# VH-VL binders against q9m1h8, part 10

Target 1, 233 residues: q9m1h8
Amino acid sequence: MEETMAEEGCCENVESTFDDGTNCISKTEDTGGIESKRFYLARTTAFEMLRDRGYEVNEAELSLTLSEFRSVFGEKPELERLRICVPLRSDPKKKILVVFMGTEPITVKSVRALHIQISNNVGLHAMILVLQSKMNHFAQKALTTFPFTVETFPIEDLLVNITKHIQQPKIEILNKEEKEQLLRKHALEDKQLPYLQEKDSFVRYYGLKKKQVVKITYSKEPVGDFVTYRCII

## First folded at step 24 (VH-VL)

Design V5
Fold by OpenDDE, look of step 24:
Structure V5 (fold): chain C 233 residues (1-233), chain A 120 residues (1-120), chain B 107 residues (1-107)
Amino acid sequence: as target 1 above (233 residues)
Amino acid sequence: EVQLVESGGGLVKPGGSLRLSCAASGFTFSNAWMNWVRQAPGKGLEWVGRIKSKTEGGTTDYAAPVKGRFTISRDDSKNTLYLQMNSLKTEDTAVYYCARDLDYWYFDYWGQGTLVTVSS
Amino acid sequence: SYELTQPLSVSVALGQTARITCSGDNIGSKRVHWYQQKPGQAPVLVIYDDSDKPSGIPERFSGSNSGNTATLTISRAQAGDEADYYCQVWDSSSDYVFGGGTKLTVL
């Protein structure tokens, strides 16, 4: 009855001193790199937005890489060079201007200076101001002096295209006929439709106006598509 | 400036026909829904009919009193709206206005109107 | 058919406030538009979408709409405000519907 002594093999804990050479890569946050990237993203989203609003946009502007953007505009882009001016597809005589504002507070003086600067632009029917700073009430009021509609977007709202989020419903803007057909079909008034507020990110992205109706399609597997209509208020 | 100018009004016998025209200027006519509204002497406003933009189907709708007798058409190349009136009745006597519906179902611009008198 | 009812006439003293009503079933759910028509002239849009004003319309003109009644209000009435006023709506069954009109007299 041989007692086979099981030799307890001492597993020597080799403390491998992982010298965590945390190379503090001093993230010298290439501040220039961050700024150029912000403008790239915002400008790209602005082009996408304009396309989706029915403006004529060059596909080359939509496909521009960050590297290409930096090659053209540099790490510290001149704001005037970032401007977008494109015609409406349905009416080439109507143009929209996108202006990127600086980091300085936007004042009445700034707005007036801009107004003078763009006064020679023929066919402007709309303008978008991309803001990096707060606009005071007086400056906002000064925007009403333009002979066309001026929209303002914080640059942060353009860093991401809200329509590219995978989980977002399909949004279709009804034309006047489609709106009428919808209301007739259901014997409804547009005031009886669920509302979307003008401040809604989608409403702003698409440049939707009061009384427009949007068709929203939610795709839920396995249940299928759910469609709802909303009126802009 | 937006302008609408009606023409073609006049005196016609019952059962007769008349064609009205409305010349439009100062806006993109092809995008507008155009309407006819009439006003009998000393009476209120009455919608006659409309034609939608071609891009939105170009379909026409008519008020019940004129349905089957009146036809609205448009020539976008001429910026002109038409109202063909057939089988005219004495009750069709009115000033006929051309009116624009550019937004949602109101008339933001009107012509000065043209008088149609249906009398024996 | 959808119908709109207006008073036949309204009188207002010079500098006072005139109110012209337009009644319809659940008109508050509709958008009401108002037209001014002076004698021998075409109608002019003075209010749209219940309360919005076209360019060139004086601030004295205002609109409201709730329940079964829309109201055109003309503050500080002037002699030039003497006209016929028509309310109008769109209806899914009746298309464009006008009220019977109200004659405003400025005294």
Scores: ipSAE 0.777, ipTM 0.953, lowest interface PAE 0.6, mean pLDDT 91
Fold by ESMFold2, last read:
Structure V5 (fold): chain C 233 residues (1-233), chain A 120 residues (1-120), chain B 107 residues (1-107)
Amino acid sequence: as target 1 above (233 residues)
Amino acid sequence: EVQLVESGGGLVKPGGSLRLSCAASGFTFSNAWMNWVRQAPGKGLEWVGRIKSKTEGGTTDYAAPVKGRFTISRDDSKNTLYLQMNSLKTEDTAVYYCARDLDYWYFDYWGQGTLVTVSS
Amino acid sequence: SYELTQPLSVSVALGQTARITCSGDNIGSKRVHWYQQKPGQAPVLVIYDDSDKPSGIPERFSGSNSGNTATLTISRAQAGDEADYYCQVWDSSSDYVFGGGTKLTVL
């Protein structure tokens, strides 16, 4: 919950900074302030995630304050206005679309309607659905029919950017050429690298697929950097 | 307006071959799973096979009675679905429908069918 | 292999309610779809996902699915409802499966 009062009183000491407990705020009920704050946090995290994946993101979106967000989108934002579409920096012809879904159950009809709505966007190579409801089995199957990768994130998973926690290792994604050079240099096959699971939070944050390799730099040891490479399985 | 028009049906002797076509219009053909479903005279509907979109690898699956004898293909540039039927048997006598599945595991649109008769 | 069973025929008086059943092992865990086929015509989807209706299907058509039985219900039956009706599911071992069909006769 956000702190509102800057006055005296017999309240508990310290622990400043904003509310990190996303599940707690979801139970406040009947306030447009909670709804707009959830969308703001999730949308900001989505922009940061896209930047970290290598997409071209306007710095103004990354520095947008809650007050500025509310002045543009209101207390109950229209979901289609929240969409994000940005190009990949390494290949600007490729774009990713982020769609914020409503609270109604997501069905095959919902997915079909979305498919039609975006069918004329020929530059899309990936899509992320931000979910507020459960997706039934047939709707999940319908996502596989898109001609590009579709990822889903519950909105709760985007209320906090996991890469901003202290003591997290630095993660760098190798492109295909860098992976090949690494394997040739060390006379290795990708099976000989340590693994990361596809369901790992960092793997999902970066949208990594099987056979991709990440460079992980740890600086939490006594002193000095420790570098390791891991392959997604 | 979605349209599916089958053609190529006719009379053929047992052991013969026949190729059916289904011309599609009014939708993005390349996004659809396309199917063949048949109906013997006076009998029920029987699924024959499916071909997925090219972006999903163009994978085909067939019902057991036709596996190895029938081949489904598609030409997305011509919006056309094909069924190559080889080693035909009298049991293959049926009206053959092409049917669209937008990946939801049901058929939301059907053509009017083309009759294949296999008899000596 | 997965199998669906329908009665061969069902009769209903004009204006009355017809119920056409589709039986299968634990069919309630599956999504059931229904097709109407009039003589000499292609099938037409009338119910999908157990109970949803395509555009243009009258509200008097409805569907339900639980346990081992799915049911297509046609209230206030009209002469134009006389047709064959097929249920259909997808099954991971058998792929698309149709019932044998039910001829609905409106008296």
Scores: ipSAE 0.000, ipTM 0.407, lowest interface PAE 19.6, mean pLDDT 81
Fold by ESMFold2, last read:
Structure V5 (fold): chain C 233 residues (1-233), chain A 120 residues (1-120), chain B 107 residues (1-107)
Amino acid sequence: as target 1 above (233 residues)
Amino acid sequence: EVQLVESGGGLVKPGGSLRLSCAASGFTFSNAWMNWVRQAPGKGLEWVGRIKSKTEGGTTDYAAPVKGRFTISRDDSKNTLYLQMNSLKTEDTAVYYCARDLDYWYFDYWGQGTLVTVSS
Amino acid sequence: SYELTQPLSVSVALGQTARITCSGDNIGSKRVHWYQQKPGQAPVLVIYDDSDKPSGIPERFSGSNSGNTATLTISRAQAGDEADYYCQVWDSSSDYVFGGGTKLTVL
């Protein structure tokens, strides 16, 4: 007889057990399905971010469903299997590595272990760490010893792709020549452009650096598009 | 390590021509804006001209004293910057430096220079 | 036609602080860069973006820029600091512009 309900004899409302839209509640202790969903969302956003930064990203990774993700990686994915390594389209010899960190505190020992793990990976020019915990000051300082720039993102910042929201402005990145022509056209000096903070979510999404300029187009119907320029500071 | 090595300097009569070369190594040459800067003996630094990266149009600009007489070019396959100097004047006597502008409008690396002397 | 003005020379006693100025109309709205040139040598970048220092440049080199004046400061001057110093900006109408240079003499 498959009609046994021993553990399920007490009827509790399932809605009160799982709450994806609110802060931590005591009835959300079973994190297996939540964990895989968080990694799926963050990993999908990371692929979209890398594509938008100019890396060669397989279309299958961009269209992967949660069900397909769980079939490949399971409900509690192994973090090393989640890593992403893709080449830059403009220079395929240059690769970026995305590493998903665990929930344990990140220490100098953790950073040194990571350095050893990647020592044979030829062509790395950048790395992104997806964090689930805080890094102490010594661990942050240890990241500066890598021969390339290392960015960090709390996983919470990658659960949604901020560029896909229906009411977000269009963002275009100017190269150096385009910036020069902008300044000449308006008889402006570098420091006279309005600012966009280096910590801004769009700046971090595109990996923009100080002195770069973005063209931001807002849709103001029925008046039409409104264009502004901002310099990263 | 970034290196810039100029060559082609020498003695030339007024009205003559000379071509300078700058061999670059240790960086992605095609990404950089490349410049010539000169220094007359005992005098200060003077910008001569610049060529932009090819992907940003590859265009050139020159300081007024050399416009129409000097031509800057680049060969990204050879990592080499060139300066063709025509209709040379005694005022063009200087050490000519090759300088890299990789970031935003300053020179982070310079060659050791090559001397051009314009004298009858 | 944007111009930068530097004093022709500056003298400093060993171990004292040298200040080299670079003046220009509203230079504070621009990013100022500084080069050191020793006799018979190529220029070397010592300060960029007003106050940033490339690796290998001693801590005693610093820079500032506000209003109409940028300043290169060399604290605890050493005999090896004796050189010519040039400021430089990019200007939207004049492109790259150098100051006339300042000869620093360490006494």
Scores: ipSAE 0.609, ipTM 0.880, lowest interface PAE 1.7, mean pLDDT 86
Fold by OpenDDE, fold request of step 25:
Structure V5 (fold): chain C 233 residues (1-233), chain A 120 residues (1-120), chain B 107 residues (1-107)
Amino acid sequence: as target 1 above (233 residues)
Amino acid sequence: EVQLVESGGGLVKPGGSLRLSCAASGFTFSNAWMNWVRQAPGKGLEWVGRIKSKTEGGTTDYAAPVKGRFTISRDDSKNTLYLQMNSLKTEDTAVYYCARDLDYWYFDYWGQGTLVTVSS
Amino acid sequence: SYELTQPLSVSVALGQTARITCSGDNIGSKRVHWYQQKPGQAPVLVIYDDSDKPSGIPERFSGSNSGNTATLTISRAQAGDEADYYCQVWDSSSDYVFGGGTKLTVL
């Protein structure tokens, strides 16, 4: 009657101390990297947009690499340092300000605070707000209280420059005379032109206004240039 | 504040000449297309003519009734619009308004007008 | 030449809605502008681009444009709304064209 002593093998529960600390740092570093990249892209696109709108933009800002951006602004940029203030080429007394907003909901209070903050800026004739959150109707209404035009862009709309798509048509904004001549030549009303909506990303990028007419030239080799006119509605 | 102030109106005989002026303030005058609009006593509004901005060619257009007799000019250095009226007719009797067209082909600001009376 | 037709007069009771029409061939394809002129005063722009309002114009004023008729609507008419009203368009052949004007009387 051999009592086979069953050796209860002590399964030492090797508590694998998953050092959860390193994964949290990597996630925070990765989040900072993503955030800085977003601001880099948006800011770069904003400079390109301002250039294309006829503002004086330093070429160094357009050629800034992500690495250089991070070296200057860090992985968690201060939003105030990201601001862009540039003069209009045609009128250096007129300046546009680009403000990057935080992730917090934009309220009337936030808009008022911004208004106070920028009150010392002389020569502002326009402002662009880069939004990371949705703006409510009340905050939107509060933007109309500024003495100049305020445009809003979701940051997502600036992550990619819409004009850098493969087929870059040449865009020319007609002046009032050119518009009149166009309409006279064809015996047309501007409402009879093909249209672009004010909400269109292209229209917003160029800062086009209602009733402006743009000449769009598509170059297709070997077929040649195709020209179309569109009115902003 | 945008202001347009007409002057130079008065009594003139048929066949006579008169020069109206419109002094502009409160905006960049040089960028605006400027117009003359007239209103005969107890009648409606009638466009007389326009002058475009210098940056857009500075050309002038006139209504058929005044073409060849009236000349519109501007002095951007003085923010002043002019209407030279020659060979005046009785039917030219009207209040003449200076009007701004800064957008697309409407008049957002008007002067108070100046009365021109053509009578024998 | 392009022509705009307005009624000579429109009457409205105090607090009621006035409608002033401006008719023109395919006027709906054009942009219509409206001016108010009170006695002895210069015209004042009250509507531009069919329905847009300049700053300082009451919300009671509205514009519409379709087909062959543009309409200026004045809701809740006030005594101060008594004036002449002119429609205006731009035309590629005629440049600036005014309607004949409508006298609005508030009763």
Scores: ipSAE 0.807, ipTM 0.966, lowest interface PAE 0.5, mean pLDDT 92

